# VH-VL binders against DENN domain-containing protein C297.05: the designs that were tried, part 5

Target 1, 138 residues: DENN domain-containing protein C297.05, of Schizosaccharomyces pombe (q9y7q7r449to586)
Amino acid sequence: VNEIPGWNDVDLYPLFRALSIPNILVLFEAALMEAKVIFLSENLGMLGYASQALLHLLYPLTWQGLYIPVLPRRLISCFEAPCSYIIGTLSYFFHMDDVPLDNIPLVVCDLDKNSVSTFGKIVRLSRSLRSKLQAHLK

## First folded at step 12 (VH-VL)

Design m3 (from n7s with light chain S53Y)
Fold by OpenDDE, look of step 13:
Structure m3 (fold): chain C 138 residues (1-138), chain A 121 residues (1-121), chain B 107 residues (1-107)
Amino acid sequence: as target 1 above (138 residues)
Amino acid sequence: QVQLQESGPGLVKPSQTLSLTCSFSGFSLSDMGVGVGWIRQPSGKGLEWLAHIYWDDDKRYNPSLESRLTISKDTSKNQVSLKITSVTAADTAVYFCARRSYWGSYSFDYWGQGTLVTVSS
Amino acid sequence: DIQMTQSTSSLSASVGDRVTITCRASQDISNYLSWYQQKPGKAVKLLIYYASYLQSGVPSRFSGSGSGTDYTLTISSLQQEDFATYFCQQYHRTPYTFGQGTKLEIK
């Protein structure tokens, strides 16, 4: 049972069912450093659950970048935004070549395959802190 | 385990169409994030990226050659094909195919040995 | 297009030497730079990606460094099998472009 306020208001189960704890930690680290995060899934619902869960994990911090849980194909140019963002999109609409790479690290997560790919350097938490968080997330 | 192998005609006459085939194993173009690209190398020169095809059949071309290039895949045969129309002596080169994936380096991590194509009358 | 320049087309060295090969981009490529090894009759081999990340299976004597427009491949102690041609490549944006190559020869 999580004692963090508001944790009962967000359904974290879909994210934790879809991703391993290590991958969730990578996403968490990416969000902490205000990186770019892209969620991919063939299921639109999963995109909403994943992004909402990630935002919740940042408590008590609030995300300050762009937040688009479900990006339609017609707005693919949003990936060109030169700022931090958390964006979800359907897997079959997404191509990395459509995402400009810059000095802001990018993390791409396939929710359907529990896969995370990092483009750039993500600042990692210390091993001790990561272990502590992992224990709390279980 | 991942392997790619190029095949081509060896010799092509000017103005004809060059057809190349890349046969691969150890991975599938049905896997999301995976693609295969073509790169060529004229003798004594650097490498030139030509085209890339994704698992979902999305295709990307070098703008300088796009009008002459057609890339395609046969996922069931683990093959990727490239056609170059209206070839000239400038198209003489060793042609390589290589794998690229979202997951990992996002670079061309596995290459074929290349196949020499000479354009001559 | 982004131009990649390897100013040194050939370099002579001996086994055991520390060797550095440089690559310059015409614009900032934000570390999206890879290094490849090419030997005659063999498949091109990826050595380094994202400027400094060692590809799996590549010996630790290979390393990459740099940022912005300037990058370097370093072989800490040259081995006999390392004599080859080395290419840099940017994948910051399409079209992807390569350097002209640096041939590492036996002194």
Scores: ipSAE 0.578, ipTM 0.871, lowest interface PAE 1.0, mean pLDDT 94
Fold by ESMFold2, look of step 13:
Structure m3 (fold): chain C 138 residues (1-138), chain A 121 residues (1-121), chain B 107 residues (1-107)
Amino acid sequence: as target 1 above (138 residues)
Amino acid sequence: QVQLQESGPGLVKPSQTLSLTCSFSGFSLSDMGVGVGWIRQPSGKGLEWLAHIYWDDDKRYNPSLESRLTISKDTSKNQVSLKITSVTAADTAVYFCARRSYWGSYSFDYWGQGTLVTVSS
Amino acid sequence: DIQMTQSTSSLSASVGDRVTITCRASQDISNYLSWYQQKPGKAVKLLIYYASYLQSGVPSRFSGSGSGTDYTLTISSLQQEDFATYFCQQYHRTPYTFGQGTKLEIK
C-alpha cells in the first residue's frame, strides 16, 4: 500500500536493479541541482524506465528541463542544448565528443555497467544525510 | 571521425561566379540540429564568416555579402555548396567549410583543410 | 556588428613559457566566445568554447577565462607544437566575427 497518490504508478525496480545505491544518489543529487543527465543502455526499454524512475525520485519536485528518454541517432545533436536535460540514448552510437560542456554540470550514466561519470561540480548531500537515505532506500 | 573537405575551381576570372563544394563524413544534415558554414581567409588576414545552412534548410548570410551569396545543401550526397557571384580580386582567399551547432553551444567545431581560390584575369 | 580585437598581432615565446593571449569584444558577448588554433596547411582547430571549456582532445595546458567583453587564452607551459596563430570568435550575434589573430612565434 502506497501512502502517496501515484507512488505505485512508476516501477522503480529497473533503476535499483541496474545501479548501486551510491550511484542512484549521485543521479538524485544531479537532478536536484538541474544538471544534464545522460542515460546509456543497449536496451531501449531500460532508457525509458530509468528516466521515469529518476523523475519519480524527485517527487514532489517537477523536472523543468528537456526530457527525451529515448533519443534516436538523427537527433543526437540535442546533447548540445544549452539547458538542463534528462536524455537517454543507445550506447551503440553515443560518443562523449557529441556532448559539449558549459556552466551546467553533466552526469553520464551507463545503465548496463552501473557506471556514473560526472563533469563539473555536483553539490553532494552531507555524509550523514546520504547514510540515512541509503539505509532508508534499502 | 567528423571530416570536411572543400573543393573549388582554384582560379576564377573577375565578374564570374565562384562555386564551392563541401563534402563531409561522420555526420548527416538529415540529423536535427546540425549545420555547415563557410568561412574565408584572405592571405595573411583574418577569418570572415560567410554563411551557414542547417538541416531544415534554415540559412544565414553575412549581411555585407548577402546579395552575392547562395548556400545550398544536398543531404543525400553529404554536401553543402556556396556560390559567390560577381567576384573581384577581393574574393581571393582560402575558403573553409565547418560544422555548426543549431543549439549554439559552440560556433564551429570541425573544419576542413581549406581550398585556395584566386580571382585573376 | 560586434568587433573582436586581439591587440597583439605577434608574440615571441620559448618552450616552457606561460603565454597569455587577450581578446576584447566591442560589447558584452555573454561568454559566447571560442578560441581557435591555425597552423599552415592544416585544418583550423577549436580549442575553447563558451569562454572556458576545452574541446575534446585539447591538452589541459590550454585554458580560457574572462567574461563580458574581455577574454583570455592561456597556455600554461608552451610546447613546440603550440607555435601557431590563435583567433578568438564571438557567436553571440550574427554576423559571427573573429579577432585578427595572434601569431605565436618561437624565440
Scores: ipSAE 0.006, ipTM 0.615, lowest interface PAE 10.3, mean pLDDT 86

Design m6 (from n7s with heavy chain S105T)
Fold by ESMFold2, fold request of step 14:
Structure m6 (fold): chain C 138 residues (1-138), chain A 121 residues (1-121), chain B 107 residues (1-107)
Amino acid sequence: as target 1 above (138 residues)
Amino acid sequence: QVQLQESGPGLVKPSQTLSLTCSFSGFSLSDMGVGVGWIRQPSGKGLEWLAHIYWDDDKRYNPSLESRLTISKDTSKNQVSLKITSVTAADTAVYFCARRSYWGTYSFDYWGQGTLVTVSS
Amino acid sequence: DIQMTQSTSSLSASVGDRVTITCRASQDISNYLSWYQQKPGKAVKLLIYYASSLQSGVPSRFSGSGSGTDYTLTISSLQQEDFATYFCQQYHRTPYTFGQGTKLEIK
């Protein structure tokens, strides 16, 4: 992990507020391997803040995939994209049956319930790196 | 402890409507991403998925049977119901209900023991 | 619709044997496949999801493998309690479809 010691916790706070450390690490591992990430919330602001916080966790790496922190209902077909993405949408109109499952792993995160589910195989960080990251985030 | 139990009429005459109820405990259909489905098995044959319903009343049906199926839920009673109209001998089977959730295995992870329904004149 | 085929309807084996049960999909299901165990008069039990992931509480002698259209369930050392009927099921696309089942019987 290329995380800078002493990184500004204000930029990461939305994820810490919403999610447990183990769940944040799953999201980080997914983003590092350029998986698909879906954020769900009833709060539109939270979708934007959590998506931005995930990008800050990647610093100094930059996200190269599709990035739509608030997806309107009319654009639900964006889940069909055959590439990696970070997409946030309202829990109210989200259904997993709308998301094609393919060979790119998918992580779905409900920010309101601290729930994360993985579809496909996420490549884990080494045990030592996970321990260092977990200690840093606490 | 997650448990599901099917309840049905046992015997139904052809052309009538078959009504089934799934009563469950250990989880709630008020939880986002949680659903209950119905699967049937004719004697000595394989399993056929019929329908499922999610916490937000989203419903999915097997297209081959959709015109005859109605799934509904009563969240306060922890029940899911299935109706099959205009039954024939082909609808004779053991009927199971089962849980499905976004947050676990995305598979039918808990099943009831099944209830036999026989369609006979 | 995706058709799931288990070409063997029954299979005889002895305690201690290694047993392999196969399942073929009519199209690529990207490992979104589950294996279930059914015993008479009992609730169906989920064994394997995502082709190879072991459900909690399932003994490690059960394993799943395969990709694309061809999938297998393996029991590495058969136990008395493993005599049952085994079904595969795809959850890649609705309608979710099951194989016809493979009954594993004691010799």
Scores: ipSAE 0.345, ipTM 0.771, lowest interface PAE 4.0, mean pLDDT 87
Fold by OpenDDE, look of step 12:
Structure m6 (fold): chain C 138 residues (1-138), chain A 121 residues (1-121), chain B 107 residues (1-107)
Amino acid sequence: as target 1 above (138 residues)
Amino acid sequence: QVQLQESGPGLVKPSQTLSLTCSFSGFSLSDMGVGVGWIRQPSGKGLEWLAHIYWDDDKRYNPSLESRLTISKDTSKNQVSLKITSVTAADTAVYFCARRSYWGTYSFDYWGQGTLVTVSS
Amino acid sequence: DIQMTQSTSSLSASVGDRVTITCRASQDISNYLSWYQQKPGKAVKLLIYYASSLQSGVPSRFSGSGSGTDYTLTISSLQQEDFATYFCQQYHRTPYTFGQGTKLEIK
């Protein structure tokens, strides 16, 4: 998983330091089903690390949705996009009421508090696959 | 043990300003994602969402009443206040405050018992 | 605004009965629908969120179903303490709106 061509600079450590394995699995599952993922942090660097790490975990799959690791405040309207996306933004600029809820599941992750909130149904991996993945992530 | 309790004047004259206070415990408005909203219920009628205030002091109002509503919070006192200006008989209702959070049901998961406010001359 | 309609304002039932309460939204609310129980002199209680998720501490006899615009609250076996008024609420978008309520009375 760590040997991805062109991704030698990807550091997974910040994400795994910030989030528990179960929460990372939720994010992984969300990304696999092309859900909406929002990363929140007070640290802009963490947003970049988190999103890159998630994309790295998807290897060899490539994310096909909107990808904005750090969303500027002026572009908050991007949350209104009616498509799958992985977006990071500063926590104090974010309000759920600004995010339209539709049939696309949404996962919101607070990187600073190791918290994940799911809106909609996330397709879960089988128990066996989850266990295997969890074992590899540890 | 989340708890909320509304307090109000009970009786208000038309054209006056109604002031309500919600006192809560078991959670803090310093926590990200947490907010407190106001909902009212006229006698024998359904519920109407009025306003919501978030941990970061961001405020949301029902557009139909926005011009008359002011919501505020005192995090240190665990209180949320609502002011309604230029009240009329139509503002007679039981007023509730309720908690809502990103990290949970994202619904009003805990409510106060409500406080009756009657607008009468 | 999204209008929430509970066509039945009141219904009578007996203990042990299966009770169904319906709620319709004026547009698709993507299952962002909650059910509440209201009793006089008590705090409103959240029963169901996201159409079918049972709130913690709520008895399993309560269940929610539906999708799109039509939703249902079901009490599989009515208990004495279940006589109350029930409201649906959409939180799909602001302003959040509620149904008019359905009062469940003793037959």
Scores: ipSAE 0.664, ipTM 0.896, lowest interface PAE 0.9, mean pLDDT 94
Fold by OpenDDE, fold request of step 14:
Formats: structure tokens, sequence, C-alpha cells
Structure m6 (fold): chain C 138 residues (1-138), chain A 121 residues (1-121), chain B 107 residues (1-107)
């Protein structure tokens, strides 16, 4: 996984330190089904690490939606995009009431609290596959 | 155990300011994603959302009443307050406070029992 | 604002009955709908969220269904303690709005 061409600078440790394996799996499943993913943190660095790590986990699949590791406050309207996205933003700038909810499932992750909230239905991996993946990630 | 309890004056005269307080326990408004909202119910009518305050002191108001509403919180006391200015008979209702959080249902999952406020001369 | 309209303001039923209450939104709310139960002197209770998800601790006889603009709360077998007022709420966008309520009375 660490030998992926062009991904030598990817560090998975911050994500795995911040989140439990079950929460990482939820994010992984959300990304697989091209849901919306929002990362929240008080630390800008964590946002970059988390989103990049998630993309890395998707290899060899490539993310096709919007990818904004760190969304500045001035571009908060990006949450209105009617498409799949992975967006990170500071906790201070984020309020769910500002995020339009549509038929695309949304997963919100607080990296500082190891909390994941799902809005909509996320397609889950089979129990066997989930267990296998979980074991592999440990 | 999450609990909320509303308190108010019971009776308010027209044109005066109505002050309400929501006291809660079992959760904290210092936690990311947590908020408390106010909802009222006039007799024989449906519920009306009034305002909401987030953990970070961000405030949201019903646009139809925004000019008359002021919501605030005291995290250390586990209290949320609502002020309604220039009250009229139309503001007579049972007032509820309720919790909602990003983490979980994102609905008003816990409510107070409500407090009746009557606007009368 | 999104208007929420429940099928009826009052409904009479007997213990054991299958009860259905409908709620219609003036526009598509993408399943962001909750059902609540209100009893006099008691705190309002969340029953269903996201149209069909059962709140923890709520009896399984309660269920929610629907999509788009039309949603339904179903009590498969009415119990004595279920006589109360029920109302729907959309949280698709602010301002959040509620149905007018449906009072379920004993026949």
Amino acid sequence: as target 1 above (138 residues)
Amino acid sequence: QVQLQESGPGLVKPSQTLSLTCSFSGFSLSDMGVGVGWIRQPSGKGLEWLAHIYWDDDKRYNPSLESRLTISKDTSKNQVSLKITSVTAADTAVYFCARRSYWGTYSFDYWGQGTLVTVSS
Amino acid sequence: DIQMTQSTSSLSASVGDRVTITCRASQDISNYLSWYQQKPGKAVKLLIYYASSLQSGVPSRFSGSGSGTDYTLTISSLQQEDFATYFCQQYHRTPYTFGQGTKLEIK
C-alpha cells in the first residue's frame, strides 16, 4: 500500500491515530459508493492527512467527485454542490444547517473526537469482507 | 440521562419582552455538533421552530420571527435562554426546548415538558 | 418555507388496530423527516428519524415509510399507551417545520 507510485508522501498514521477502525471503515464504505464525505477538525493539518489517507485506501480506485482537502470559509458554498465530494473544513466554520441534504448520502467525521455521523443510507460491505478488511487494517 | 426543562414567566403583558430559560443535563453545549433549539405550540395549532444555538454560539432563527428573537447560552450553567420582544396575543403558546446533535439522529431527540406562556393585559 | 400537512387532525382507533398517519411536504425533503409522540404532561418523544429509522428504545410496532413528499407513520398494533398526539417534522432545511399534529383517540 505504501509503495503506490506517486504516493510516497502519504502518511496513514494520522488518520489511524485519530479514528477507530470501525469509523475508518464507514468512511471507506462511503467513499466506495461515492457518497459525500466531510472531515472536521480544529487542526488544518489533520484535514489534509485524513482526506489523503482516505483516497489512498481507495487504491486502485480513483475518486471521481470533488476533492477539497481544506475548504476555506469563503468557499463554504461548495457544500451546496449536488455531487459527491470529499471536503475538509475547520470545525469552527461548519454547521450542518448550511449543508443542503439531498439523495446523496453524507458522512460527517469529527477527526478530533473520533466521531462519525451518517446522513442517509450507506452501502455497507458484507460482514465477511468487513471483518477481513478490519483485520488487515489493524 | 438527558433531560431538559423550560422555565418562563407564565404571564406576560403585550409589548413586553418574554424571557425563557432552558436548563438541561446529561449533555454539554461544549461538545462539537451539539445544539439546543426552541419550539413553541400555540393552542390548537402545530409546532413552530423558533431558534437554535450551537455549541460554538452560532445562532439560527426562524426568519419570520428573527427580528424579535434573541437566543443565548451559558455553557457553564447548562442553560439556553430565549428572549422574544414586543409580544402579542399571537405569542401565547407552550414553549419547548429540545436537543439535537450532528452525531446520532440529527433530530430533536430529547425535549422538555414545555412551559405555558400567556400574553394578556 | 416547507409546509407539512398531516392527513388528519384527529383519528379514532381501538387497541390492537393498525393505525396509519400520513404526512405530506410541499416539496421533496429527501427523507429528512421525523415523527414525534406528544402526551400531556410528558416530554415529547422522538419515534422515527430519517423517515424510517426507529429511535432507540421505541417499540418495534412503530415504523416509518415514504419518500419524496409523502411519508407515513404506522403503528402495527395499537396499544393503550399509544393514544397521544403525533406530528411530523422536516429537517431538510431551515426553517424546520412541523405538521399540525394528529390526535389519536380511543374509539
Scores: ipSAE 0.661, ipTM 0.891, lowest interface PAE 0.9, mean pLDDT 94
Fold by OpenDDE, fold request of step 14:
Structure m6 (fold): chain C 138 residues (1-138), chain A 121 residues (1-121), chain B 107 residues (1-107)
Amino acid sequence: as target 1 above (138 residues)
Amino acid sequence: QVQLQESGPGLVKPSQTLSLTCSFSGFSLSDMGVGVGWIRQPSGKGLEWLAHIYWDDDKRYNPSLESRLTISKDTSKNQVSLKITSVTAADTAVYFCARRSYWGTYSFDYWGQGTLVTVSS
Amino acid sequence: DIQMTQSTSSLSASVGDRVTITCRASQDISNYLSWYQQKPGKAVKLLIYYASSLQSGVPSRFSGSGSGTDYTLTISSLQQEDFATYFCQQYHRTPYTFGQGTKLEIK
């Protein structure tokens, strides 16, 4: 992974500590296709780390969708946005039934349990590309 | 390994309250994203979703029946309960409980065998 | 509420036949559609989720297809154990709703 100019403070360690490489790859693939990504954690800090790490992995691509690393409870309606987004929220506030499902794939990640769930079809990288990326991430 | 089993009174009189219990194994309602729902099926008819309860005690009801439904859980006993008040003949059905989780299919992936409840005077 | 309508309430077929059951939603459900198999005295079994994803442990002769409002369950070669009732269900939004069911009987 190349350095992002001006992002010297980005720390990938928390994400890689929390998630397995396969799960990180799923999130990466989801972000690449501009899917919806929801990060869940009981720790607000982890939400920030996770989203920043994901954006870092996308470099030099820039995220064009809605980006809310830590969604306050009062703004829970943001999940209704009919656009791509990367949103982190406390697991205490999240219920899948409140998230409208549309033609945009959704990936939900529990950072505390290293769990990823995909709602919709995610465009996957080839095995070759995945292997290469995995090797670079290790 | 995942199993669910419904239990009920079999027969209930009109205007009474129907109490159902779902006992399950192979999973826990302490895990985030996990929930148990109730679905019923009148004889010879389709299925109707009634209610759902999640690990954090969040409850969802079918709006058409919400006023009569109360769902609850006992995580320590691996049980989910459903109460239906003011029952009528229209509530005669086989009642199923089923698991649903954020993780995996997000569908009702495991069901009980169902329990028949007849409302009759 | 989203209404789910299956093409037929009953269907007769023979072992080895290719069987197709269709399900239509009253509005676009974006592939959030599941197929279930029901047999008397047995637990309902999930066959297909997200329109075309095969549930683990389900034989490959089962497949799902479709998009928008129209979906199809296909059994490529009917087996004796496949005679049952099949339901579609949308989980696009609450309340979740089911088709009326299609009973697959021996011809």
Scores: ipSAE 0.636, ipTM 0.887, lowest interface PAE 0.9, mean pLDDT 94
Fold by OpenDDE, fold request of step 14:
Structure m6 (fold): chain C 138 residues (1-138), chain A 121 residues (1-121), chain B 107 residues (1-107)
Amino acid sequence: as target 1 above (138 residues)
Amino acid sequence: QVQLQESGPGLVKPSQTLSLTCSFSGFSLSDMGVGVGWIRQPSGKGLEWLAHIYWDDDKRYNPSLESRLTISKDTSKNQVSLKITSVTAADTAVYFCARRSYWGTYSFDYWGQGTLVTVSS
Amino acid sequence: DIQMTQSTSSLSASVGDRVTITCRASQDISNYLSWYQQKPGKAVKLLIYYASSLQSGVPSRFSGSGSGTDYTLTISSLQQEDFATYFCQQYHRTPYTFGQGTKLEIK
């Protein structure tokens, strides 16, 4: 795992405890291709941990899209943004019908259930690279 | 594993209310992202989406029929119900219920066999 | 509403044939298109979702392609059990709408 300068306080443990390595890799791949990523949890803290962890994993790449670790209910329209984004929101605030589907792939992750759903096609890492990363992340 | 089965009255008189029930197994409406929808098909015609209900009781209706439709669920019984008021001959069709989930295809991945409803005096 | 129009309402073919059915949306649906198979007395079966993703358990002879407004279902080598009616459906936005169906019959 790469270290981000100044981000030594980033704790990856919550994400890795919540999600399986394969699911983390899907999120990683989605972020790499600048897809849309939505984190869901009943725990606000988890949303922060998850999004920060994902950004950390992207190092040395810097996320260029919209970044909203915790989206309040009143700003649900942010899901309509026609751009790449990483958005976290409480699971009980979220409904898929609030998210317009477009040509940008969307990955939705329920952190509480270790579930990932992909809407669209995401670019996958090679099998060998996936295996290496998986081994490294374990 | 996933199965859905529609049940209805078979015959309904004009102006009456049509009540349909979808009984399912192999999944639960307690799971986030899971929902059940109703689709109908008049004889020799295409499919028409009617309504959908999600695990959280969020309901979606076809705007063209919304005023006459009421969808509901009983999670404990694994049932979804649909009511159509003021039926006419135009409501004669085979009625299907189908599962839809955020997790997976996000399409109607499993269907019932359908139940025929005829509106006639 | 988004109108879905299939290339033909009926098509005759023989076992072993390559069959293609097209579906056109009245607007861009961003590949949120599914294909279904319907047989009398049987539950409707999902074949393809997101335009080209094969549903689990569906034979590989079925494939989907397309983008924007135009999509195609292909059966590479028609089998006897494939004679049925096929529908496309957009789930890009509500109300969800279906094509009129294409009945694939034995020639």
Scores: ipSAE 0.614, ipTM 0.883, lowest interface PAE 1.0, mean pLDDT 94

